# Designs tried in a protein design chat: VH-VL binders against o27280. Part 393

Target 1, 266 residues: o27280
Amino acid sequence: MDSMNVPEVLEIKRIVEESESVKTFIFSWDFRREVRPGQFVMVWDFRDEKPMSVSLIDPVRSEIGISIRRVGEFTDRVHGLSEGDLLGIRGPYGRGFELMGRDILLVGGGIGMAPLAALADEATARGMRVDALVAARTADELLFLDRLEAAGVNISTCTDDGSCGFKGFAHERLLTLEENHDMAAVCGPEPMMFQVMRILDERDVPAQLSLERYMKCAVGICGQCCLDDTGFRVCAEGPVFWSQELSRVREFGRYRRDPAGRRVPW

## First folded at step 15 (VH-VL)

Design za72 (framework fv_libevitug)
Fold by ESMFold2-Fast, scan of step 15:
Structure za72 (fold): chain C 266 residues (1-266), chain A 123 residues (1-123), chain B 110 residues (1-110)
Amino acid sequence: as target 1 above (266 residues)
Amino acid sequence: QVQLQQSGPGLVKPSQTLSLTCAISGDSVSSDSAAWNWIRQSPSRGLEWLGRTYYTSKWYNEYAVSVKSRITINPDTSKNQFSLQLNSVTPEDTAVYYCAREYPRDYYGMDVWGQGTLVTVSS
Amino acid sequence: QSVLTQPPSASGTPGQRVTISCSGSSSNIGSYYVYWYQQLPGTAPKLLIYGNERRPSGVPDRFSGSKSGTSASLAITGLQAEDEADYYCQSYDNSLSGYVFGGGTKLTVL
């Protein structure tokens, strides 16, 4: 009877602590319903609802996972929950990643590795060769390395402080990597994604980028998802966009907008 | 290898109850990962899913809306089988009836099928 | 009428590529995985494709599945005489709360 737009109350089956600030909440899922990497769900704690990317898609175990970083009041409350507690989940929503070719590159920063971990699972299950560049401020903030390694992914790391792998930013590490790829998928802080996109465009590698701030636009709750400035009103389904679409947007990687629509630099 | 073996009468009179059994070998009817389905096939309706039963912490049954008021699917763990009862049959219930397994349930589809039983509803 | 729409027939010659379509709506294929089954005369259906595009062990790679929006497709490359059979798509429908099948496609190998 319930539509796809009504939250389903699900029991937290398992919680995985990914880092001090990130947990993955695992739920049983009816895999007659399709869910794709790059899609998100609305998580409802019976007070507030927030969009969260799907980070685990496991039809063999009939499980989905949702990785949540502790950044405010809602996420603090959710982090306080235990196995057996209930959350409302509705969706999935949004455009998922599309896989093409034989060799792919994943570039993730911080929590942006969450949707890319799900994509890595699908790509390796399809027999694709997967290279992942995993970036964070410090070694303790690198996410999903064990899971990616178990899936057979070729991993490169970089940290701003040099505590693990290359010392520097993702785009600086990418410049030292010589492998050719049929496509790339990128998710992380917007300034990082902008720099990575520029390099991939120069290498003629088609890229898909996932923008967290546009998840609400896909479900009709947005003011900030308008991508063009003077003269245009462009709201896409999101959160995944092709690099060709984002290269034409002046604000991507340079500034964002506050709730009143004013420009705020990154 | 998993096999499903069907048994039951091939002729049923109108208004009576159709009863079929599907015996399972190589798997358990109470397997947490499986679901056990009944499907029928007729020239007029094609392939038609009737329902399924499966076990997690308890037994669940799901039935197609077209037969929900007349159908019961029952697992029997002691005999490792599941059955179909369809009440108040009419000539429109004439079909080849199949049992089938989903394993793992939901995502993987119906991977093993019984041989089929032709049931004719006629006086 | 079947809930999912397939062409009633398709044909090809050995070595040819044949595609069979399956059309639905947002209440089924648009939101749920698609499965494909092959039925040889006098036998039960056999699973060919699950999860839109996944192939069970033992199914040749010349069979492939795809899905876009509310439609799905089964492709058979290098067509062989033994491929002559009925082919059915399947999905789940949320308005009916149950599995639904296409009407079937009779494939003739000429």
Scores: ipSAE 0.725, ipTM 0.877, lowest interface PAE 0.9, mean pLDDT 88

Design za73 (framework fv_libevitug)
Fold by ESMFold2-Fast, scan of step 15:
Structure za73 (fold): chain C 266 residues (1-266), chain A 123 residues (1-123), chain B 110 residues (1-110)
Amino acid sequence: as target 1 above (266 residues)
Amino acid sequence: QVQLQQSGPGLVKPSQTLSLTCAISGDSVSSDSAAWNWIRQSPSRGLEWLGRTYYTSKWYNEYAVSVKSRITINPDTSKNQFSLQLNSVTPEDTAVYYCAREYPRDYYGMDVWGQGTLVTVSS
Amino acid sequence: QSVLTQPPSASGTPGQRVTISCSGSSSNIGSYYVYWYQQLPGTAPKLLIYGNYRRPSGVPDRFSGSKSGTSASLAITGLQAEDEADYYCQSYDNSLSGYVFGGGTKLTVL
C-alpha cells in the first residue's frame, strides 16, 4: 500500500551471538521512520516470512537489531546467514510500549527480553529508573544481562532450575520484590505473563504486556491473531496491550489456537 | 564549531537558473553521518524543504516533488561545499534560501543553518 | 495528502505554560519522527526538539515535545519574553517522499 508495507531488502551489517540459540541481526535503518520498543517487523528470507520484535533501536549508529531464537526451519536458515547477506524487512508494525512516570519494572522471560532490552534503552535515555526481572529456564537462556547492566538497569534474575539467581518462576521471584513502580512492561511465555499481570494488578501497578504468539495475520491469515472474548487483533491492536485490556480476555494465559483455530490448553 | 556560509546572486530574472552555494567549515561534505539540505522560506508558502545530498558508499540526492523536475543539488568535495541550482524560475520562487545540516542524518533534525540568502525573482 | 497544520498564533504571559499543536496524517506524523524549530526575528530557524521529545544540548528543559497518533505538541513552561518567536514543526511525508513543515505559529509574550 504505502512504503511502510513494502519489504526493503537490507544487508546484514553485524551479527551478535547472544547465546547458543539466540542471535541479534543488525541492519542500517532510515531513522526518519519511527521505530518504538515493542514494535515488530516481518523478516523475509525470500522463502518464508516471520514476525520478529525489534530488540535494538540505535539512532546514533543508524541501526536496528532483531533478535532471533533458533526454533524451526525458518530460524535455522536465518541463523546460517553471515554479515553481508540480505534479508527482507517489512514494517515496523504494531503498538509500541508507552512510557510514563519515573520508575519502570521490566519482567522478561527468554526471548521476551528482546523487546524489553530496546525499552530499557529508551527508558534510561529518558532518565527513568529501570528495574528488570530477567527469567529463563536455565542460566544459559538469560539474555541481555551485560547490555542491561551497561545501561544502568537494576537487575534481578531467576531460573526454573536455580542455575542463576532465584530458583523458581518469574512470578515467584516477583512476590519477593515489594518495591512499587509507576508502570511495568512484561514479555515472555504467556503463562508467565498471566501470573505476573495478576500480581501487578493486585499491587495497582499499570502494566503493558507484549503478546508474541505466532502471527500470520500480517501475511493475510487473520484468524491466527484474534483473541477470545474481545476479538483483539494482535497485529492491528497489539502486540502490546495494557493489563486492563488483557484481564477481560478469557483465553489469555489459558489457551492457544492451533492452525485450524481450535483451542489448545497451554 | 560547524558553520555554513551561503553565497550567490540575490537577483534572478524569470526563466533563468537560480544558483547558490553553501560553504562548510568544521565538517566534511562527504561525512557519512551528515546530510546537507536546502530549505526556502516565503510569506506565502512558509518553510519548504527543497532537497538534500549525502554520502555513504556513494552520493544520494533527494528532492521535493514540487521542484524535482527543475532542481539539482551538487556536492563538491574538493571545495567542501554543496550547491543549489533551480531552473526556469518564476516570481513564486522569491524566498529566503537556507542551507542546513542534519547530523547525525535523519533522526537528529537540522542542527546547523546558514545565514539565509534573499533571492528575488523579477525582471 | 495534506501539509502539517499549526495554529497561526499563540500567546501567553511570563511564567505561564503555552502549548502549540501540529496536526498531520498517517503518511507523516503517524509514521515519522517530529521536530520543532524556533525562529527569532531576522534569524535562521534553530533546532529545539528532535525525535518527538528530545532536546539538543543547550535547549532549556522548559521546552518539551510530545506526540500522539497523527498529532504532535510543543509545550513551553515558565514562559519568558525571549521565547517570543515563530515555531515550526517538521516531519517526513511518505506520500511526498520528503520533509514537510507546519505553517508556523507566532508566539506573542504579553
Scores: ipSAE 0.679, ipTM 0.847, lowest interface PAE 1.2, mean pLDDT 87

Design za74 (framework fv_libevitug)
Fold by ESMFold2-Fast, scan of step 15:
Structure za74 (fold): chain C 266 residues (1-266), chain A 123 residues (1-123), chain B 110 residues (1-110)
Amino acid sequence: as target 1 above (266 residues)
Amino acid sequence: QVQLQQSGPGLVKPSQTLSLTCAISGDSVSSDSAAWNWIRQSPSRGLEWLGRTYYTSKWYNEYAVSVKSRITINPDTSKNQFSLQLNSVTPEDTAVYYCAREYPRDYYGMDVWGQGTLVTVSS
Amino acid sequence: QSVLTQPPSASGTPGQRVTISCSGSSSNIGSYYVYWYQQLPGTAPKLLIYGNDKRPSGVPDRFSGSKSGTSASLAITGLQAEDEADYYCQSYDNSLSGYVFGGGTKLTVL
């Protein structure tokens, strides 16, 4: 059996509190095994298993980090764990981001900054110029600002309520930023990603977008494994998609599907 | 800066035990970031990884399946070296044997190699 | 038989671009990092590329690595006479629980 399909029981080495609702759990990792920004792992608490994006990839320290937002029963239990406790980790899974060019734009909303923080580390290590637009509802929900600053990333912030940086939405802030980027990577709420994609398309900037809701599809356990009007097989291709792949999908940015396949507006 | 120096016999008879040592300078065999490898090279089989030893909270040894039943890799902290023992040798074990360091372990590959030792298995 | 497949030989003239392929499977290259080593005649192998596409200090930027799916490539641009050597790829194989090497490619500079 492929080791990707068998969970390893790993000790929680360190926990970083990113915000009131987000923690990063750090594990020692065997870096003979490849992990790429944009990939996810299945986290197993010995009761339930959930997909979580990899937010730290540190081969120098032999560490991976997994950032988890508290949203329900499983994540509440995991947030109650301490350094030294054990979790099962299976993976990594899914398509990772691809880096191209010299100047890259990252646009992240809320927990969507988690996979983008890992990408920022790799891009800066390659000598790329990285601009990050970090968006949230309030200042307290902005994530990874210290880590991005330490990596040499040029940071812009926006909050819906104006409590930090630009007052407004990510796409409104993006309109005020310089247009010189070879590519972009975007992760956050789908309505935000849709608006950002439109602007990047008008600027002729190729973009990659991470659809976290399809992470289960990549491991074959999700019932939401198709895109509405294209017949595109997300189980084989996600969670990261190029903007041109999403431009003809009527579902993207307008509604999502629940476990029963029912359309639910954002 | 880091140097690996190999020693051992150049000729071993079939069925005997091949024994080589790799002396380390500029680093410690018990460095928790390093792993210490044995690799051999022959014209017929190319490069073959034989195994490695490394220390975290305890010593770990990993061996290639093809030699696992007859190979032992031993660290020696007092002499700052690690050794290879290969039992029941045959002419197919004739090769140049290298020791090599990974540092840091796993991700960075084998950054420092010994000079190599030609071992001929012949009667 | 090598677990990773390389062409046994490659050639080029000074100034050209040469690529050397390394093909594996999901149990090795598809899931694990790829490394490249250069071996000059009569010497031990030297690390040329680690982590799929990273260069150690002292390796010229005309050497680059890439990986896609279950295959990897080493590219040499601006080929020079001193690049004439054997080149080996390496990865880890899950089924064998160990490191594996390609069969090697002898690069001749014409």
Scores: ipSAE 0.734, ipTM 0.873, lowest interface PAE 0.9, mean pLDDT 88

Design za75 (framework fv_libevitug)
Fold by ESMFold2-Fast, scan of step 15:
Structure za75 (fold): chain C 266 residues (1-266), chain A 123 residues (1-123), chain B 110 residues (1-110)
Amino acid sequence: as target 1 above (266 residues)
Amino acid sequence: QVQLQQSGPGLVKPSQTLSLTCAISGDSVSSDSAAWNWIRQSPSRGLEWLGRTYYTSKWYNEYAVSVKSRITINPDTSKNQFSLQLNSVTPEDTAVYYCAREYPRDYYGMDVWGQGTLVTVSS
Amino acid sequence: QSVLTQPPSASGTPGQRVTISCSGSSSNIGSYYVYWYQQLPGTAPKLLIYGNDHRPSGVPDRFSGSKSGTSASLAITGLQAEDEADYYCQSYDNSLSGYVFGGGTKLTVL
């Protein structure tokens, strides 16, 4: 049996409170196994299994971190756990981010900052210049600012309510940032990612975007297993896609599908 | 500067036990970030990993399947060294034997190597 | 009987680019990091690349690693006479529960 398809029962080594609603659960990890920013794992609480992005990759401490936002029954149960408790972890799965060039822009919305925090660590370790635009509804929901600052990242913030940084949405803040980058990585709500992608395309900045849709497909939740117009097999080709690949996807940024395959507007 | 110094006999008779020692300076054998490896190199099999030992809260030993029934790797914290014992040797065990450190363990590869010891198995 | 497959030899001229391949499977390179070692005659192997594509301090940026699927590659740009050596890839194999090496590639300059 391939260990990637069987959950390993791991002890919670440390828990970091990122915000009132977000915790990072840290595990010892065998770094002979490849794990890349942008990949996800299946987290099993011995009742239900859910996909979660890897948010910390620390080979020096032999630690991997998984950031979880409290949004429902499963995540409420996991948030109730303590250091020393056990969780099942299988994976990692999916395509990770690719790094190229010398300068990278990260654009993260809410919990979408989690996989980008892992990418920021790798990019800075490679000597890249990293600029991050961190977006949230309110100041209390901005994630990983201390970690990004410790890594030497140049940080810009925006909040919908204006409680920290620029008052407005990520794409509105991005319009005020005129620096060219060799690449960008984007993760957050799909409407945000669509607007950000448009601006980066106009600036000729190649961008990678991480889609939650692929994570659901990995466990058979996505009935379609394809993006609308492209014929991409989401479960084989995601969760990270280049902006050029997404430009042909009619659904991206416009609507999603429920478990019955019905279109639901963003 | 971390150094690994190997010692042991260069000639072993068939059916006997091969015994080699790797002395560590500039690091501790019980460093919780390190792992201590034995690797051999022969014309017929190339580079072959034999096993490793390392300490976190307790000692762990991992051995290659091909030698698992004959091999023991032992740390010695009092002498700051680790040893290799390979039982029931045959001429096929003739090789240059290396000790090597991983630091930090797993991800960073084998960053420091001993000088190598040629071991010939013959009567 | 190497688990990882490398070409037995490679050659190039000074200043050129040389690439050395390392082929595996889902049980090794497909799931685990790749490492590269340089071995000069009469010496122990020296770590050249770790974690697929990272260089230890002191390794020139002429050396780079890459990995795609179940294969990996070592690239040497601006080839120099001093690069003449044997090169070995390494990964971990979960079916064997151990580190595995390629058969080695003898690189000749000139």
Scores: ipSAE 0.713, ipTM 0.857, lowest interface PAE 1.2, mean pLDDT 88

Design za76 (framework fv_libevitug)
Fold by ESMFold2-Fast, scan of step 15:
Structure za76 (fold): chain C 266 residues (1-266), chain A 123 residues (1-123), chain B 110 residues (1-110)
Amino acid sequence: as target 1 above (266 residues)
Amino acid sequence: QVQLQQSGPGLVKPSQTLSLTCAISGDSVSSDSAAWNWIRQSPSRGLEWLGRTYYTSKWYNEYAVSVKSRITINPDTSKNQFSLQLNSVTPEDTAVYYCAREYPRDYYGMDVWGQGTLVTVSS
Amino acid sequence: QSVLTQPPSASGTPGQRVTISCSGSSSNIGSYYVYWYQQLPGTAPKLLIYGNDLRPSGVPDRFSGSKSGTSASLAITGLQAEDEADYYCQSYDNSLSGYVFGGGTKLTVL
């Protein structure tokens, strides 16, 4: 269909098992239509729809991929689907990542590596040097390592439990890595992103951060998208933001909002 | 390596059918990564895309709305070519006609073009 | 009138930077990739830029593309006499269900 606001019913062409809890669902895509790393689509299982980041953009094969972590009723149903089954896809939506300069640092935590994997492919195709710091709680929760390696990305890992690479958190590992990047892109749990942002700011590295929690608001299905300090609508401008836009937001990395609008610590 | 060679009459009378052929060398018309386009160019209208044909598991044809009722684009796998038929021509159809390949299809644009054929519609 | 709007002409001197704009709407450039073609007199168009800002093999670095919102631009740095040509932008339009071209820009090297 021609309208961005009408779901297209697409056949699941292929499913990739990324981990015990994460699958990538691959669909044919008309690449006359622009799709950029950092954008998301609404995935509709004919009962509910949820925003999911685009994790694969492959114009050579005419495919997009959407990586989904199993975390609730909707994602449980989607994980039960097989190749040949149908899903509704609407979009893409949101502001994607911008690429600048000669080299880029990617810092991803858990499923936050999904949009960064698509960005890594684009940056590499443009001749950029790509360094990726991939963080997770355990080794089996590290995502996209084989894909990043195949793309020629320089990979550093860390796990909270020390089961792969550096033992510790992403920001602790980042302190041991070189300081020379033209830009960075960061996606993962908000407390991780906040700590990483502070280090990148000290190094004067411009960073873009992706805020998953505001993706629904960009398509008009949630009215609670305003951040306390700035008064701007995060959903209208997101999910990707420059670090200088987030540095003045007191909630970022410290508090989230429940459905009633109450502050809840991370 | 890939070349497109156009052929067809340079003069067509009003109300007749304009017929052009584009012969392909160095690639297959049934390549599932390619699409095969017809574009025309006139001083008054500039560049106009007319349509394309391509193969995946079957043949697909897509046509510009402005010519959709009058146009047919046909692949011929045995001769490795594709053709354009434009029915009920008028002087407004006078243009240089080009065939062009997209490869890979959609994203990569039209990377190889034929030499062009000037078609004049007059009595 | 073409669906995509380009200035009819542009000019520069050797060594300078020239920018050619291409303006559209949400039904075309706002949602679809932009392509640029160079046409020398008496020849077919040649692909210069695809995917908004990528160069095919053999296209010099001095040609670059950009896109923002519903507009795109072609930039030529280090302008050379050989760059004198017509330049066309292209996108897809969902309301017309087809590829659309700009009206073309005649670039003169002074």
Scores: ipSAE 0.705, ipTM 0.853, lowest interface PAE 1.1, mean pLDDT 88

Design za77 (framework fv_libevitug)
Fold by ESMFold2-Fast, scan of step 15:
Formats: C-alpha cells, structure tokens, sequence
Structure za77 (fold): chain C 266 residues (1-266), chain A 123 residues (1-123), chain B 110 residues (1-110)
C-alpha cells in the first residue's frame, strides 16, 4: 500500500490563532513528498476523519499548516487540542492549483483564503505578480492579510457589513477592479465563487475554483463526493476545477446536499 | 562557502569493510536543516543512493534497502564529519563514492558534493 | 535496471532546444519531488533543478524542469558546447524507502 493512504500520527508543533473561529495547526513534514497548493489532507482525531486544505507549505522550516474553522463537533474537538498533542494525517490528495502566466488574481472568501494563502506563497516565489481580493462577512473573518502583505501581495478587501475595505460582496468589488490577469484562483462560499466565475469568464480570464464540499472519502471508492451532471468526484478529480468544467454543472452555485442527499438551496 | 572533502582507501579486498570519511567545512554536521548523504556511481548501476544521517532533536539514519544490512553512516560532531562503513564488500561494490549535502533537507536536493573516491573491490 | 527511466542519449546543435524525459510511477515521481543533476566528465554531479522546477542560485535560466503525473522533463534552451554532459533525474520511492536516480542521459553537442 502507498504510504499516503495510511495515516501518519504527527505531533502538533505549533498552533496559530488566525481569528476567533479559525486556527492553523502546524506539523513537521517530509518534503520529499510533494504538497501543492489546493491539495487537502485527511485529518484524523482517532475518532473521525475529515478533509482539510493545506494552508501553509514551508520547505525551509519543513512545515505544513492546516487551517480549520470551528463549525461542528469534529472541529470543536480539534480546536481543543494543544501544542504537543497528536493527530493523524493522511495524504495529500486531490488536484492542486496550476500556475501559468506572469500575474494571478486570488479571490477568497472566509476560510477559502486558506488554500489561496499557500498558493500566494508559491506564486510569489515563482516571481509572479499576485493580486488578492479577500472577502468576508465582517472584518474579523478576513484571514491571512498579514501573510499576504509579508509576501508582497497587492491586497483588496471587502466585507458584507462594510467593517473593512469595500462594503459589499466579492463580485461587486471585482467589478470595480478593471485589471486583467493571466489567470485567477477562487475559493470560498459556492454562491460567491459562481458570481466571481461569471465575471472572470466575461473578461476571458481562465479561472480555477476549489470545491472542497461533501467530502466523504479521500480514496474515491464511494460516490458520495460526486457532482450531479458530470460525475466529477471532488476528492478524486478535484477539488480544483477550471471554470469551463464547472459551467456545465447544474448543482454549482444553485444548491447543495445535506447528509441524506437532499437538495438544499444556498 | 561549504565544502566536502573525502578521504579513505581506494582498494578493498572482498569480504572486508569499506570505510570512507567526509569532512565538512562552512557548515555543521549537526545543522538541523542539513542532510548528509552517501551516493555511489558505477557503470553497471549508475547513481545509487546509499543513505543519509541528519540531526533535529536527535540523530536519524536512513539507509537504502539494497545495502541496509551492511551499511552504517555515522556523524562525528567533534571532527565535523560523517563516515560510511560498508561491510562484507564484493566486486559489485566497486564504484566512485560521493558524499553530498541536502540544504535545506528533503526539498532542495543535493546542493554540495564531495570530490568522489574511486573504490575498487578486488583480490 | 533503473527505477526511473531516461533515454540513454540525446543530442543537439548550439542554439537548439533539447528535452530529456524521466518516467516513473505512483510510488516515486507521482507523489514525490523531482531533481535534476548535471555531471561534467571527471566531476561530481551538480544540482540543476530541485522541487520539480526550481533553479538554485547560479544555474542559468536556459535550464528548466517540469513534472506531469508520473513523468518529468528537463529542458535546455540555447544549447551551448559546455552543456555536453550526463544528466540525471532523482526522486524518492516509497516502496524502496529511499532516493532513486534515473539511468542518466548522455547529451552530445554536435
């Protein structure tokens, strides 16, 4: 069996509190193993296993980071852990972001900035010009601004309530930014990603979007990660998709599914 | 500027132990970020990684499966060097032996190499 | 028998582009970073590429690496006479628990 399909028990080396609801858990990592921005790992607390995006890739310090938002029982338990405690990590899995051209636009909403922060680090290390539109409901939910600033990223912010930067939604702010980019990468709430994708398509900017939703199995043996129209399995064929692939998916931006498989509008 | 200087005998008889040393200047053998490797090269086998030693909070050794039962790689912090011992040699062990640094370890590859030592195993 | 497969030889004339392939499997290149080394006659190998496509300081931008799936490539543009050398790819293999090298490609500049 490939070693990436067996959880490795790792010690939590450091915890960074990103906000009241988000923490980044940092582990030592063997960087002979490739980790790409946009990939995820399965995090195992010895009771349940959940997919989490890689938010920090630091070969100099030999560290990876995994950013986790408190949204339920599993994440509450993980947030209760301390430096020195153990977690199982399996992976990485999934198709990561691809970089092309000389400049990139990142559009992130809330925790969606986590995989994009790792991508920003790689893009700047490659000498690309990086512009980031960071969106959240409130100023307290804007993530990774210090990391992006330290990396030399050109940052625009927006909040739904106007507590920081532009008052409004990400797509509304994007309409006021009349800049062209060779590519874009987008991660956040699905309705936000759908609106942003439409604008980027109209501008002929190729975009990659990360859809880390409904992840039931990293191996892809079960069909529970599938999208309705295309049969795409998020854990096997995603989580990163080009905008042209998503334009044919009825489900994208319109509805989601609960644990019973019922359609729930956004 | 980091340099690796190799020393050791160029002729070893079959069944004996091959011993080589790699002296380090410009870096420390106990540097947390470095990995210290032995690689050999022969016309029949090409480049073959033998193993490495490195320090974080303690010393670690990793060895290629093909030589694991016969090989020892030892750091020496007092002399700032690391050595290779390969037991029970056969003519198949005839090769040019190199020491090499990874820095930082794992991701960055083998950035500095020793000059190489030709070791002939024959009676 | 090398774990990673390279063509045994490649050739070009000054100014041309040459590409050297390196093919592996899911146990090595498919999951692990790829490195490239240049070996001039009578010398130790020199690191050209790490992390699939990154250049160390001092390596000309004529050298570039790429990786897709279980295969990697080294590209040399603006080929020069001093590029005549042996080229080796390297990765890690989890089934062997160690670094593995390709069999090498002898590049001749005509």
Amino acid sequence: as target 1 above (266 residues)
Amino acid sequence: QVQLQQSGPGLVKPSQTLSLTCAISGDSVSSDSAGWNWIRQSPSRGLEWLGRTYYTSKWYNEYAVSVKSRITINPDTSKNQFSLQLNSVTPEDTAVYYCAREYPRDYYGMDVWGQGTLVTVSS
Amino acid sequence: QSVLTQPPSASGTPGQRVTISCSGSSSNIGSYYVYWYQQLPGTAPKLLIYGNDRRPSGVPDRFSGSKSGTSASLAITGLQAEDEADYYCQSYDNSLSGYVFGGGTKLTVL
Scores: ipSAE 0.720, ipTM 0.865, lowest interface PAE 1.0, mean pLDDT 88

Design za78 (framework fv_libevitug)
Fold by ESMFold2-Fast, scan of step 15:
Structure za78 (fold): chain C 266 residues (1-266), chain A 123 residues (1-123), chain B 110 residues (1-110)
Amino acid sequence: as target 1 above (266 residues)
Amino acid sequence: QVQLQQSGPGLVKPSQTLSLTCAISGDSVSSDSAYWNWIRQSPSRGLEWLGRTYYTSKWYNEYAVSVKSRITINPDTSKNQFSLQLNSVTPEDTAVYYCAREYPRDYYGMDVWGQGTLVTVSS
Amino acid sequence: QSVLTQPPSASGTPGQRVTISCSGSSSNIGSYYVYWYQQLPGTAPKLLIYGNDRRPSGVPDRFSGSKSGTSASLAITGLQAEDEADYYCQSYDNSLSGYVFGGGTKLTVL
C-alpha cells in the first residue's frame, strides 16, 4: 500500500452527477487501508491539491467516493474530467466519526451531507436507526436524498426558500422535531452547525461536528488549519470534534481564517 | 462449503526449492472476490505472511519483503489450485505452512484455511 | 521480533471478562484494519474478528474487537473453557508492504 505522504494516481471509475454543482468521483480502494466516515483525502489534479471529504465507503465493491462542489478554479478543472481520467489521491487524513447508542440524528447542510452520507451507510450497517435532517438554500441543492432513502434512512428536508420541505434553516426545523437520539453528527456551514449544536446541547444529545475549513498546507504545519483557542489542527486533530470540545472554542461559529491567517467573520 | 487441501514434501534439504500446493473446492481460484494467501508459522518467528495471488482483470502476485527474492505463488485455473515455491531454503524456513482465502475481498481477513503442512529444512 | 505487540499470556476463570491487547504504530494499526484469529492446539488459525470489530458468521457474540489509535483489543466476555487457545492480531504495514501479525497470546482458562 502507498504511504499516506505520497499521492496514489487513481483512475476515475465512475462519476455521479449529484446536482448541477456537485459530482461524486468513484475510485477503486484497497480496503486493507482503513477509511472511516468523516475522514478526508487530498485530491491532486497534477497542478493543485485540495482536501475533500470521503462520501462513499463501499468495501463490497472495493470503492470510495469523493464528492466535490464546483466553487473555484481547482474544482472547475476537476468537474471537467471524465471516467477513465486520472487524479492523485493522498490519505485518508483526520479522525472520523465515532458511533454510539442505537439511534443517530444526522444534520447536514449543502455539501456537508457528503461525509454524513458515508456515515449513514455505516450506521445502518451497524443496525442503528438513522434520522437525517437535510438542509440547503434551494431544492436543487439538497444532496444524497436517493442514496439516504436506499440506505433506509428517515429523511426530513428543509430549504431556506421553501422550495422543498420545511421553509427555513436547519436549526429552525430541528426545533420542530421532538424525537430523542443517542447521538448526532452535524456537517455544513459553521453558523448552521453552531445553532444546531446549541439545541442538541440543551437536549443533552452528544454531537460530533465536522469542520471542513479552508486549508492551505502540504504537510499540516501551517496555522491556517488551526483553531484559535485550542491549537487544534483540522487536518491533524479534526475535522470531527465532539460538541463539548467545540464549546471551549471562541472561534467556532464566530469567525474563520483566510489564507494569510487573518480572522474573517462568517 | 469452501475447503482447502494442502500437499507437498515434509522434508526439504538446505539450498533446495520448497514446493507446496493448495487445492480449492467450493470456490474458484480465479474468483474476483477472493485472494489466495500463503502463511507460515514457526516457534521463533510466529505467524508470518508470505504472499498472495488474485485475479481481477488479470493475475496479480504480492509478496512479503522478507521472502520476495525467493518466492513465487502461482495459480492454476485448470486444476483449481495455487502453489508456493520458495527457493534456496535454509533451516530458518522450517515452519508449518498454511494456505488461506481472504473472502470476500472486503474482509481482508483469512476466513478459510488449509490444514497446514509441517516442513522441516534439514540435511 | 513481532511487529505488533501482544502480551504472551492471559488468564481468567469461567464467566469472567478477559481483554487481550495488540499495540502497533501509525504504519500499521493506525492506518489499517485489525483482525483477530483463534488457534486451538494442532489446528489452523480461525478468523474471529475482521474490520476491527466485526464477527464472521458462527463466531459467538462474547467475542468483540475494538481499535483506538495505534492499539487494538480483543474482549472475551462470559469466558468458557473452550476459549482456551492462542490468539493473534493481524494488520497491514505500509513500510513492510505486507501483512503483519502479533506474537500471540496464550489464554488459559482456570
Scores: ipSAE 0.338, ipTM 0.696, lowest interface PAE 3.6, mean pLDDT 86

